# Ledger of designs, part 10: VHH binders against Fibroin light chain (FIBL)

Target 1, 244 residues: Fibroin light chain (FIBL), of Bombyx mori (Silk moth) (p21828)
Amino acid sequence: SVTINQYSDNEIPRDIDDGKASSVISRAWDYVDDTDKSIAILNVQEILKDMASQGDYASQASAVAQTAGIIAHLSAGIPGDACAAANVINSYTDGVRSGNFAGFRQSLGPFFGHVGQNLNLINQLVINPGQLRYSVGPALGCAGGGRIYDFEAAWDAILASSDSSFLNEEYCIVKRLYNSRNSQSNNIAAYITAHLLPPVAQVFHQSAGSITDLLRGVGNGNDATGLVANAQRYIAQAASQVHV
Below, E stands for the ipSAE of ESMFold2; O stands for the ipSAE of OpenDDE; V2 stands for 0.75 times the mean of E and O plus 0.25 times the DockQ between their complexes.

## First folded at step 3 (VHH)

Design s11 (framework vhh_nb_b201)
Fold by ESMFold2-Fast, scan of step 3:
Order: sequence, then structure tokens, then C-alpha cells
Structure s11 (fold): chain B 244 residues (1-244), chain A 124 residues (1-124)
Amino acid sequence: as target 1 above (244 residues)
Amino acid sequence: QVQLQESGGGLVQAGGSLRLSCAASGFTFSSYAMGWYRQAPGKEREFVATITWGGSTYYADSVKGRFTISRDNAKNTVYLQMNSLKPEDTAVYYCAKGPTSYEQFLESYAFDIWGQGTQVTVSS
């Protein structure tokens, strides 16, 4: 049998047609049961708690940025200005590295507009991901080199609780399709996100308010150190309240 | 090179106990979560327990209260103490290297290195 460490991007066929991708998705969906999804939530909770315990500003800011990236990913899958979600995570990490948050602040208006206009859809995605129609097309069409890595972080949290070769193959397919900008590949990526990442969506839902407050505060020029520590505490609290 | 070596399996009567060990090498052991999985005859591989780099432990409902996972970072070893064993615990038990910090490489987020396994048989 194939383990997760036997697959790499180089070993996955680059020209996977829609029929092959659909077959792999169907098999992966049948393999992932509620128990595996629950374990994935616990692994995400542990990551969030570790993030909340970081002792220095740079580590705390990076941890918050990664969590915001997962949230931006989930919100980017809904209709509207999906590029706004991609832009906020990239500009925040740039701000942490450069010490200049002007670009991050400029990205917040469009992002909060996107989230606010789609708050009901985001809530519905957590409750009934398989019944909610959405597309990641706009997000995949955005210029944003960090987005693939943010998606990989979210996917890896799921894989940390799984030993399935089917899930590993799905990950490689999604990574390849995530670099595609055609509409058919975007629909397949959206399906995988909706059906295989619901545990991450649940953790996002529990922490979204705290992170939104942090991002708004930093955007207004408030002291980032205190806001980062506060947001990490709320994220840890939200993660601990997710029952599995 | 990363290596995992399980030991401690064997035959035991229902109600008995066994302690499994997994010796790790080739990586900074204390920075990674470690886990135990099992595969019963004719069944899919099943999660049993994990212990994080921070010391948090998580268990499958079927073993909760009976099994205890622990680690000794000085010896690069993870353990599974199995008490009140039942016939349904019969399986090959596998040790796995898990994730580290959210800030590490992609491969560090998955249980991607597995040992050869050790057989546990519980008689009724």
C-alpha cells in the first residue's frame, strides 16, 4: 500500500482530466468518515493552542497570519471579491517581515466587505458544506504566490490525522489543480475543499470573530502586540470549545 | 535518515497488559508529534493514540481509559501502555512520525514515516 510519504508533486500526473479527478474525489470522499474528520479537528486545535502559546511578537504574528490565511481560504471559496481574502493574508505576512503594515491596512477594506457580504454563506458552509454552492475560481485567478502554501497548511492539518493514500493523492491533485485557472479545475478544487476540509471550516467558524477583531484593530493603527496576544487567546478558547 | 522501530508485541490473555516501544532516529525527536495506529486482520488501519511535541495526548474512543501514550525525549522513544486488553485489540500496531510546528515544512504536518509494525494478539 502507498503511504503519504510515497507521493510527491513530481509523481502525480500533471495532465489529470476531469474524469480521473472526479473518480479520485469520489473515492477519497467515501474513505473519509466522521471519525477521521473529528481527529483532524483535534489536530487543528493543538496547532492553534501551540500558536497561542508563542512568546515573541514575530512568532505570534506569524501564527495569527497563518490562522487568518485558513479563514481567508474558506471565505475565498464563496462568491464575490475572493481576491480580497488572498490579498489580506499575503500583505499581513509581508507586514510582519518588513515592519510596514500600510499594504495590510489597504487590503482590509475589500476583505471585510467580502466577509460581511457573505457572512451567511460562510456560516452555511460550516453547517452544510456539501449543500452550499460556491466557486474558488476567482481566488485561483488572483495574483498571490502565498495562497498555495496557505491551502497546503490547511490540508496538512487534515492529513496529520489520516493515513489514507487516497487523501494523499487528493492532496497532490488539488495542489496541481490549485495552480490551474480554468473553470473546471476550480469546481473540482471547490468540491474537495467543501467535502474534505469541513473540520478546518468548523475551527474557522469558532475563531472568525476574534481574528476579524484583530485584523480591524491592526488596520486602525492600534498597538499590534496586545491585539495579537488577545486574538491568540480567543483562538485558543474557540478551538477548545469545538466538540468531537 | 528517519527510522522507526517498534517492539513489545506478543501474546496476552484478555484482561492482561503489554507495553509497546518505538525507538526513533534520524530527526529531532522532541520537535515532532508521535502516534500509534493499528490494523486488525481484514480491516483498514485505525488511529489509536497520539502525543504532541507539547505533551498533549489524544485517544480513540475504543481505547480511552485503557491505553496511555507517553514519550521519553532523552531516549528518542514513544510508548503505548496497553491495559485491560480485549480480543478486539488484536492487531498489528504501527508507530508513526507526525507533525511539528505549523511553521515547519509541508512534510512535518503529516504522519508520513511509519515503522514495520509489531503484532499484538489477545486471547479470549
Scores: ipSAE 0.000, ipTM 0.121, lowest interface PAE 17.9, mean pLDDT 54

Design s12 (framework vhh_nb_b201)
Fold by ESMFold2-Fast, scan of step 3:
Structure s12 (fold): chain B 244 residues (1-244), chain A 124 residues (1-124)
Amino acid sequence: as target 1 above (244 residues)
Amino acid sequence: QVQLQESGGGLVQAGGSLRLSCAASGFTFSTYAMGWYRQAPGKEREFVATISSGGSTYYADSVKGRFTISRDNAKNTVYLQMNSLKPEDTAVYYCAKWPTTYAEYMESRAFDVWGQGTQVTVSS
């Protein structure tokens, strides 16, 4: 999981109602919306073909990585697709870190093969969610113990294709707000609600939490039924963005 | 060392057209995605369009069907063809380079993501 945080706590606005923090979050929202629209407008097959044929990784890579994330969740019942999708996301993140997208390109071949062969099944599950099958073990293994479902990885993928002049401060503020929400901060929870990530990114995050909790619940004997239903609901919502 | 220089702005009547150019230097242009942003007076900077090194494009909803982004790798130049211009398109237009690495992501944030901008004014 990539951590992009060059700011100390003293460098980030301490009061969430600070006008500067609101402005930064507004700009981050605009960039996330652009990425969501990219996924919605372009068919999964078209995005993948463009990436494979044109060798452009910086501009389109975040859209491909986000699409792979959605496919990984939808393909939880199809282990090969989940693994191929996880590799795309991990290789994209590694490419952004290292400046070398050769690994990302190499991951696309298996992804095209697996997802393409199973697209009809994935579409059927979206149309009829009651038949959705859920298998999280292979996806977690391929994702390096859950890395594919990391909020930081998903956010990094979104930001990497946008205007870099706004990326680092927006990421740090959003991460702080997100962490504060998880810590049950009353003041910040309301603010995060107003600045929720677009449905695609939100579903990705919600699915990650549900999968982690499902495994924990199964391991200690807790009732995981609600977590499975939660994951199915969020996956169905995200999938509606990819049918274009 | 990375430099972006926009040109082609000006005053035009509603319904008219303009073509913006962005000349790039100091990096391997053909391997980077490029884009256009705009900023109207008193407003935040807004995304307009992007183009990949391979020619794939994506547009903001507000400009789809009216604007066309293109590139000429031999000239290290990105273009924005703006048709059916509206008063709401009045803004300073900026050319931007997308990062390929985390090092460039961090550096370009501090140094040279943007050109100086070119003013577009649409009367009516």
Scores: ipSAE 0.000, ipTM 0.130, lowest interface PAE 16.5, mean pLDDT 51

Design s13 (framework vhh_nb_b201)
Fold by ESMFold2-Fast, scan of step 3:
Structure s13 (fold): chain B 244 residues (1-244), chain A 124 residues (1-124)
Amino acid sequence: as target 1 above (244 residues)
Amino acid sequence: QVQLQESGGGLVQAGGSLRLSCAASGFTFSSYGMGWYRQAPGKEREFVATITSGGSTYYADSVKGRFTISRDNAKNTVYLQMNSLKPEDTAVYYCAKLPSSYDEYFSDRAFDIWGQGTQVTVSS
């Protein structure tokens, strides 16, 4: 399988590449840090829609590369979304080579759909706590299958987007919940990993305490009500920073 | 009454192949996505592969390149072709009817698996 590093080296145009060792995620993070908080509050969906509507994509190559990196980060650990993110990156590269960006524009629809599904799932979890009894079994991705069933692989994808030391305690807590004999704990772990943690990690990666507080509360046997209350707060915070 | 019946399991040596079948009844088969799941002893149920009503396929990373899911709407059957089998593929394999809408994912019965399963054992 293709890694984010392989996408960065092979799919991002050479004039955007700052070095052989850099990944799309690393370059995106460097840009966020260099610009203080400015890029972190940008709505990725709105950036892509604006470029699709207004776009001289070739002259915005740097912004497109940074946006692709952020998309890859937000989609880490979710197989269907990772596929959609890869399609956006590949279609952009094809557009630069061919001078035809119709394919790039077409790739945005499926990606927006997957992002929307993730937000809708999180909203439903908050509104209907009883749905946590739902099985974590099949189902949501580009075409309805292939969400996170390999917990370690999904977590490794998220860790590739950030400092491993930052997420080590969070990883241990979620892994413990995932291995629990309690179905509600399994459901909570799966929802955190598949739908909540990637966007929260993107917004709060420098605030390990926020994610640790959420996961520690769940890991200490807090019920679904506590998770829902915390999820609603983090969703509101993430929405204010990601969705303008 | 929705019914799913798996078949085709058995004992095979590493590197061998098996083809699983799942015969479906009690619903409009062509309108639903279908999936395969597996459960090894002492482990939780794991996703293997899915096929949409339109024919798009998705696989777990552990089986990509080795397994192929397909369907025959005229026979109301979904198949799983398993090649290059490994000992770690040993499990009971289950067939599932997938939810057809986002709302169905939040029903109490969204992920009921109604097949009884078929045992696959891969020896080293």
Scores: ipSAE 0.000, ipTM 0.107, lowest interface PAE 20.2, mean pLDDT 53

Design s14 (framework vhh_nb_b201)
Fold by ESMFold2-Fast, scan of step 3:
Structure s14 (fold): chain B 244 residues (1-244), chain A 125 residues (1-125)
Amino acid sequence: as target 1 above (244 residues)
Amino acid sequence: QVQLQESGGGLVQAGGSLRLSCAASGFTFSSYAMGWYRQAPGKEREFVATITSGGSTYYADSVKGRFTISRDNAKNTVYLQMNSLKPEDTAVYYCATWSPDSYHEYLESGAFDYWGQGTQVTVSS
């Protein structure tokens, strides 16, 4: 059975004095139950099994490759995530060209070994598949030991590889946030709003939808909805009350 | 106080080359990512190239294979080598910097973006 943590308004901090954006994001992630994170992994594995049974690898492999790219960019400073993500993206490209996705599936083991902390991002991009540019993962410097130190360079790589006429929703959001950075860079609250709040809120919303569908058999759908609403409200309150 | 000063711009014929330099001061240069942007008349600034503190490079599709970004940490300078120049490369080129290594350091900083004054590049047909 699956257990979902129940959060009340009284359990969510209402004010953050001299806080940093990353601490706000970290606290929001802490409110997501580990069981829900495990469900996200199982959902990705179910999709991979469906690919194997149905033989329509290209569309679902694309969704997983997009997830790998976004995890690499959002896991700034976590060793191994960039290289594991680049291997998934490159193996996906090889699979599309060769018609053989065995290498792609083999690349997923190391990837999942490094991205446990970001399972909600995996779930989000599996549900909202878009086309990821293949230059993103290789550009992250896997030859240098898999460290992502420069989040702005990752934004620039995504923006530079985009085709504006056919951008997916994910790239449009990233491009919009990146384009606002120069006008908002002197205010940490504005920076949080521009660069972190909308994608994080969207991830929580989409994860709740997927989890609710999976948990309908166990009767916890109402709790999942409440958890997402509370997390979104906490993020909004924290962003408005960060002192700069 | 962060300062960025571009040089090396000028007039060149199509197919020619120019090397831009950006001299940086007022921060720990080796720890910061450096980039080049450009702005043509009547257009928004667009990304050209970036180099991270670790030496990884990224390029806009329009300049890949023609431009090369590099840095010299001993001289606190970033370079843009521009080969096979085209009339559409005509723009004011700007040097920029931002914090590379952590969300905490970048977001805590009161100065996320720094820009130079720009240097004009004009490519004749």
Scores: ipSAE 0.000, ipTM 0.118, lowest interface PAE 17.5, mean pLDDT 50

Design s15 (framework vhh_nb_b201)
Fold by ESMFold2-Fast, scan of step 3:
Structure s15 (fold): chain B 244 residues (1-244), chain A 124 residues (1-124)
Amino acid sequence: as target 1 above (244 residues)
Amino acid sequence: QVQLQESGGGLVQAGGSLRLSCAASGFTFSEYAMGWYRQAPGKEREFVATIYSGGSTYYADSVKGRFTISRDNAKNTVYLQMNSLKPEDTAVYYCAKFPSDYHEYLSSWGFDYWGQGTQVTVSS
């Protein structure tokens, strides 16, 4: 509850430009207690990042399927996210077939960008429209190459500035948001827990198996175009089962 | 203009420690956030740690509790103390100067202010 919070996000200085303040709010989300983020974007990002850095991607096919299901759920309100998720799946499948995972790593940037946009929509739905506005544009995680390190570098760059007073203000804002769990933060946590967790379990059971089967299908001669179309259709269908 | 020079890399056994240094020049060091990134062969460059001008720090989850970033503004140097090293930490480590502001980052792609890198190799 708000009564257990020490800080409030309404104390955020309005003299910090909206782009930086919104980015700090988005980044502060990463500091929220994991128990409040059971379908946490951070966990999704870490799974994909760990997969990209690992030498054995085949053993993580189920993690890709699970992540795609979560993305489909979180992307229910954002048109086109199915494409980013499908590209991750297709690039992974291509990597398994060819032994070259450069494309898979490159596909993760657009995916992270779309995931960030979903956090903004969740904030807008829980809080009065226009009360919180932030955007993870394609540039922040997906420019040209779509590399995962670009996404993390963008978040860190947003938190940094050239002058100590601005850096101190950003640091204080992040700390206030993390510690506050005020009505706004509590509403976001309650929304995720009450509205996202139960549908995710259902979507996961239905989606993970199908995506895993799709990944296995590449060994049977499925073409890349068919895999893309099937993945997009499947993810869109999974997302349609989510109710917000 | 801006120059960053890393040092301190080397070979070490798993569980060992290394301290990296980055000497900076060409800008007012104390006013900028500094960071460390790393890149293993065939992998993307990944974030490791940041230290802000005010001394606040932020770490990648993979290194929290094991690595410590610090700075010495009098020497224009940023450091990375690496403890409990794992084979997975094997990479070329790069020092980076962050953009002066968010808009500068968004108007250009990537970071132009990187050092030459220093190799860290952790055996088995």
Scores: ipSAE 0.000, ipTM 0.101, lowest interface PAE 19.3, mean pLDDT 49

Design s16 (framework vhh_nb_b201)
Fold by ESMFold2-Fast, scan of step 3:
Structure s16 (fold): chain B 244 residues (1-244), chain A 123 residues (1-123)
Amino acid sequence: as target 1 above (244 residues)
Amino acid sequence: QVQLQESGGGLVQAGGSLRLSCAASGFTFSSYWMGWYRQAPGKEREFVATITSGGSTYYADSVKGRFTISRDNAKNTVYLQMNSLKPEDTAVYYCAKDSSYEEYLQYRAFDIWGQGTQVTVSS
């Protein structure tokens, strides 16, 4: 038999700080070291509101936009959340291009209000990722001011502007996993998005480890060897199709 | 039945350009993501570029800034414009279709490919 190399949750890096916005989000989204996932999400929202209110939008707006992307993924099955998140992301890119973040500021209130109203469902996805699959998620169109939001384009722009090459690779792998109708792959994709995205990005930048190796601990608990093997298969297949 | 047919490959000198075409049939072309992959001798097939049904584009880092993917929905054709070609771009290039059944899925997979077209870049 083949021995599968498994990593515990304690082996996922914590408190890796490169001084960038992504490291702040990594610390806030490390649910492996937090006993209350709902409090962690609320803390992230309050931190981002405070950051946005300070008027340093160029440096902090990318962290807000990245978090909006993560929340959109987590809320894929919740009506309206994707629209509010897409508005934040597009307003952020508009602000970067124009140097005017008034629209970005205006997008934050509705976004946080909408996320707050659905926090229990978002927390349910984080706790039981397979319950809400991305296939029931947002349409790419959103009516805010008559504009159609291309969520995929907005997400790609965030990854590019955040200097997060690993997040781009992670996004492509998660994209393939969610496209699977396999509950194990859907669970792993949602868990990666909710828990590992920022810490895994930091580890990748520092160690050049395989994404497959970094994800061996995902879904690992109470005899979850099958989930690990399944994740390795899908990740290896996805990685072979992505030149990053 | 889904069919994808590539054309436009050939021999070109380093620094040159080629335009690849992929003619698609057997499905509603405008509704699907299309992509290009390549395979060099002795290597695994690797991603090159993709274009969404909405027109957004994504590229492998090795080709970003040099290659441009585009589509013509009226002609059921996807294109790959390759500029500033390098010897390491030598490969068989494959057109690919997203197999996703749900058009609103953000996460996609490509597992339907054409026959491929050879691109050889001499130095």
Scores: ipSAE 0.000, ipTM 0.113, lowest interface PAE 19.2, mean pLDDT 53

Design s17 (framework vhh_8pnl_2; at its last look DockQ between E and O 0.04; V2 from the best seeds 0.00; counts 0 for: pae E 13.3 > 2, unsure alone 60.3 < 65, placed apart)
Fold by ESMFold2-Fast, scan of step 3:
Structure s17 (fold): chain B 244 residues (1-244), chain A 124 residues (1-124)
Amino acid sequence: as target 1 above (244 residues)
Amino acid sequence: QGQLVESGGGLVQPGGSLRLSCADAGFTFSSYAMAWYRQAPGKERELVARITSGGSTNYADFVKGRFTISRDNAKSTLYLQMNSLKPEDTAMYYCAKWPDSFAEYLESYAFDIWGQGTRVTVSA
């Protein structure tokens, strides 16, 4: 179990109810765009963790739909033509069906390749935790020098299963997001919701039904053409919602 | 991604000026962060300047006050205005792009440089 006293001052803002805390939060979260995408990845992790813990079909369907919403949002943030966007959602749908997200390739863009690797790792960690082995990677640290033991183990697992190399700065932004989600701070949660999550939340709320219908239709061969057309329309809708 | 095409390089005397351009054929330009890198003979590639989709800029210390990075989203073109050029600025200049959210972590990602670069030579 991780407690707040395991965190450095630079990882979790102190006195978050006053003007000093607002300034500290602003300094800690100066990479707003990176923070938004990292939050999306962490939301995928949480959804997959919930899926593993519940195990029922309704929870699995919900997790898949919400994850598809996140992927559509990220796809909109990395623009491509309708076919490229459809290929991203098709690769994601194939991953859900097969339990293997290796179909996300660098040809879809470096970011989508990385997302696929992370989804595979998160799925393996959540569904089959005993099969993963933690790597003893190089020492990473954030300003303030705090240690969070369970996050460090999870980060090492991500590095061990990824073809991507990460700098210390990426470690720090992800660690701050992990801390903010686990701090149980209403002010940090309110800040994230107000400033970073609304586009992601809107995609979830507006698209969850359409994605669920899309997934329910995937087993019917007669609906295959409609499935692709619906995915393209959904992605276009998500793009228009997150651009403005 | 689309191919990036660098242009505007040339031979100039110390103290002179050049403006580099990087054209992006894709409609993605306005949504991406952009950067200028350079590589001198026998040296590693180094970041010169970067600009986010929102227009925030960051400069290497050795060019701050002399170079200005800018973008024209309507033309899908990135610029680097280089003033007070020094012999030490002699290099091949490359532009790169990535999703805006990862601008601060460019070095963490292996992005292909699309195009041949543009050569800048500063000599008397």
Scores: ipSAE 0.000, ipTM 0.108, lowest interface PAE 19.7, mean pLDDT 49
Fold by OpenDDE, look of step 4:
Structure s17 (fold): chain B 244 residues (1-244), chain A 124 residues (1-124)
Amino acid sequence: as target 1 above (244 residues)
Amino acid sequence: QGQLVESGGGLVQPGGSLRLSCADAGFTFSSYAMAWYRQAPGKERELVARITSGGSTNYADFVKGRFTISRDNAKSTLYLQMNSLKPEDTAMYYCAKWPDSFAEYLESYAFDIWGQGTRVTVSA
């Protein structure tokens, strides 16, 4: 069972200023070596930069949140798995079909827990990138590594929830990542897909300010330990408000 | 941080009692699960007791009925009544808060809100 908590509006981060999100994202990406990026990841990076340059907060929030997640996955030298992401995706699509979102609600905790843990990896890019290069990404050990899930149904829901042209373009790239033989790419595809699920997207919408602050800190080369903690808290708060 | 403020720590003799308090000045208190943790020198932080928003309690094995966690939602305050204190109870005691929805899935320090702690010293 999931308890839904109510929070005051003052406890939620405010809107991001136009144009600044793109700059923050760009600086954050500089901490990831381009040689470690696939062509698809580079494409996603550009899409997200463009998305962040949009005037609407939803686009900026999505771009910032996705960037944080992707950078986190790219931070570890050895990829983990996408079990938590796969579970939240499958349970959501099952909910859409059945009308029962109980499973989806139960999947949110593990997913956002994983998201929260990965935020620490972003900060490690500044503190000790050498150590991070040989680190192993988070793994839950589920069958298939969470790389196979209800992809098309998920994106049907995602694309139905927004008229953004960026999502259409992102769909094509993420599909390539999904179908790739590269585990890191598969993981990133799963997490992007999960991030864009409507209820999940709302969580990141509400917590985007704290995530932006984190990425800004990282981009500036500052120790962002405190910002990580702050982002984790806001994500948790926002997650507790999910109604499905 | 600074949302949670612990108090009530001090020096006591073995067998003595202390009552710790944790005042919440931040987010909605009543909808959050709360917990007491402690960290002794050279040891990892460990859970002492937790209480859900609904008032359900759970205690670490070492408590053995000696401690009682409670909350006053009207005062946004968490308490830990500590009786029959032992030297082994010497530690920094921390108050933590996290969304109740995460309590069932994520008992992770990463999502907890922490205070600065209050020191408890049990010594003859």
Scores: ipSAE 0.000, ipTM 0.238, lowest interface PAE 12.9, mean pLDDT 85
Fold by ESMFold2, look of step 4:
Structure s17 (fold): chain B 244 residues (1-244), chain A 124 residues (1-124)
Amino acid sequence: as target 1 above (244 residues)
Amino acid sequence: QGQLVESGGGLVQPGGSLRLSCADAGFTFSSYAMAWYRQAPGKERELVARITSGGSTNYADFVKGRFTISRDNAKSTLYLQMNSLKPEDTAMYYCAKWPDSFAEYLESYAFDIWGQGTRVTVSA
């Protein structure tokens, strides 16, 4: 029912869905009830749709990966925390300040493990939607629930790595989510910020094709268990190649 | 609420045996790698054993030959059979789960899902 492809670092990246990544994203967003979308989340959704409609792979890959993470987070009945994201953000910004990235390298497994669990949740939208209402998101139980991180230092690094107009607009919207009193908004801000850290973004750049296949399968109403496993494998392979 | 509940700990004499259990109320148990970790007072948490979704196992050198990790996917339950227990095995024992794609990093990274732990005490 769906195709699973293996990608290598030596292959020249191709446009996701021949420039139609925005349709994959739009269909995936249809699984999120509009009552779960604040004004800030709607603004993020619009930026990601615009980014997915660009002709370049990097914009499409970023939009697809961020969409998957946000949808999964909005789907859990009881939100977890953002401690894995906050840890990645803080360990990365500490590494930038000190030149010592050992803490950042140690934070990658837990963070991408959380990403992998989010991909499982996306599949559950199709096969067990009623069960997700009662699901509890993963929680590590850190101080502040993942709200305590250097937001501005992280976004300085993100914006310095690219002059994309989408990132400047996204910064403003994510800052509103970060400053919200709503815990889901705060968690989404942390996950978007962690996702866009330059070394983390490279992982998603390399794995976006498999995530797109998953979102397409889910959007078509298919049980995507094999596509989840494939996306998890590509993310793990790309994460093992991070060197900072 | 956590998704993992450990049980089966207790007080045992040196040379004795215990069987730890970890019940998973979460999604897709069969797709996850599972592990047991332990933490003695004043020490860092350390990997004891891991098992992949397909049943492949690895053990820490300090427990190899004495402990056996196993899983029952139909019951969504992980086990640790602990034989020939030593006073050095006294610790809190935690189960953890991880998407199988990251199983080879178990000893290098914390899982994002932990139980409350079960205490094992081996009286000297």
Scores: ipSAE 0.000, ipTM 0.220, lowest interface PAE 13.3, mean pLDDT 77
ESMFold2 (binder alone), look of step 4: mean pLDDT 75; pTM 0.759

Design s18 (framework vhh_8pnl_2)
Fold by ESMFold2-Fast, scan of step 3:
Parts: sequence; C-alpha cells; structure tokens
Structure s18 (fold): chain B 244 residues (1-244), chain A 124 residues (1-124)
Amino acid sequence: as target 1 above (244 residues)
Amino acid sequence: QGQLVESGGGLVQPGGSLRLSCADAGFTFSSYAMAWYRQAPGKERELVARIYSGGSTNYADFVKGRFTISRDNAKSTLYLQMNSLKPEDTAMYYCAKWPDSYEQYLTSEAFDYWGQGTRVTVSA
C-alpha cells in the first residue's frame, strides 16, 4: 500500500512558490493549444491501436477517470458535475475489478454533457486560484453512486487499481496536499495534477480542442458544444472497440 | 529508434556509493522526462527518482537525502548518484523516458524506451 509521506518543498517547481497554480494550469492548456488539432485525432486512433494490439484499455479508462476528477474539483459547487464525475470513477473501478467496461462507457455521455454545459464556470475557476478547492465531496448525494464517501476516496481506488508505482506515489503527494487545508497546498496540488500526472493532461489534450477553444473564446456556445460532442463520440468509439 | 543503455551497477558494501548512467542514442533527449525505476527479486518495479525536461525532480521517500538524479543534455545521459547504500537497495535498476508533451505516457510505447537494466547488490 501507498503511504502518505512528508512532501519536500524542493520537489515543487519555483513558479508555484508564488501561488500561481491556476496560471500554471492555464499554461498547460496553452501548451495543448500549440498542438495541431489533427494530432488530437491521431491520439484517439493511437488509443484504438493500443486497445486492439495490447488490450491496454484500463490505462485509457484510468486517464478519463482522472480527468473527471480534475473537472469535478475545478467545478466544485456546480450541481451535477461531482455526481457525473463520481459515476465515471465508480464505473471505472467496477470495470477494472470485473473486466467489464460497459458501465464505464455509459457514464461518459453524462460526464461530457456536464463539462460542455459548465465550461464558462470551469474557465473562471481555472484562472482564479482563490476558487480552487479540495474535493471534500458529497459523493453520497450522487444518485446511483452510494459506494464512495468522497471524490478523493474514489481517486484512491482508481490509483490503487493502477499497475504503476509512479501513479501511486504521485497520488499520495496530491492526496496529502488536498487534505492539508492550506490554500498554498491546494495551489500546489493543482500544479502537480496539471504537470505531474501526464495521463490527466493527455486525456484532456485528446478532448482539448473543444475545451481550449472555449477557454480562448474562439467559438460560441454552440460551436464549443459541437466540439465536445465530437470528443464524446471519439471516446465512445474507442471504448466500444473493447465491449464484452 | 533510440534505445536506453543502463550501466554503473555492481557489488558494494553497506554505506558505499555507486553512480548509475543511462545513455540515450536518441536525438530528442532534452525534450523528454526521465526516471529511474528498480525491481527487487519477486517484487514489482517501483519508481526511485524522476527528472523533467524543465529540471524539476521527485524522489521516492526510501531514497530521499541519499540519491540524486541529474541529466546532461549535451551527452544525452541520465545519472543516479547513490550514497549511503543499504541492503534494501539491492535490485535491478532501469531507466525510462517519455515525451514532455504527456501524449505518449499512457501507451506502452512510453515504456518501450526501458533499457536492459543494471544490477546493484548491497551486501556485507
């Protein structure tokens, strides 16, 4: 099992010492914007290739579940987002334990729908560090959830199912920081999540054309919603290649 | 394309030191995050230390204060300086790399850059 250890302040890049976590997250999205959108489509195809050749569906599902965690955290207080994210996480852990990801696939539609509907609020949370919160969650308030006591516990279950010491240690640090109740620790946790959990960044990169276009203000609500629907379609298609 | 080649392992007494090297024949060394992992007999492979292209580092708690990870982009080489070695550090040590873009971390290809490993034995 992963033990929560004393986190070294030397492990955190200098720019976060100024309390710039939200700007660091914004810079991560700017990085995604610099990548050609055709590459996002190629990345979805590479996921399909990996699923077909190696059966590594759990890795892709884990990344989607972790991304749901980030969105729920940034949109804490938006009704339904935490529930939709908890359903994704809950269904992912069920899929890992049972080898059946049908429920995970079913959870993706509502989750992406919530993201699409709340992108303006999420954008405001991303650019304002003072609005960043721990996931202190009422996952018990999620209809059909009931199995997780809070969002961070669900994340613990996902990473405990991961075959990676790297992800387990990273989660340990993030969990400790979120539980500290310090504003600086919240900002540091956000930075670590954005920069040191590559699966989260990659999943958002694959859907990022929709999200970053909205955050940059290049499209109206209908255009951005269409891009979110396209991202949902590609993820659902990838998931459907692995149905049991 | 590029392969990682670990070296520098050996037999050492408790309290001794070793310096591991990981040479990368690839041409994109400076844009990759890199890490050292280890695997003791009968145990899972575990992260020891990592260094990102920007220079930030992270260490497992069991090596903090004893090991130092560093890189030389001009030589395309990753290092692990191991001090105050303990019997518990006995393992096969591997290096890995993945693109700084995060794009390939979730695929097995990110770990196709694992080398053959270098053996470290700490014994009295």
Scores: ipSAE 0.000, ipTM 0.096, lowest interface PAE 21.1, mean pLDDT 50

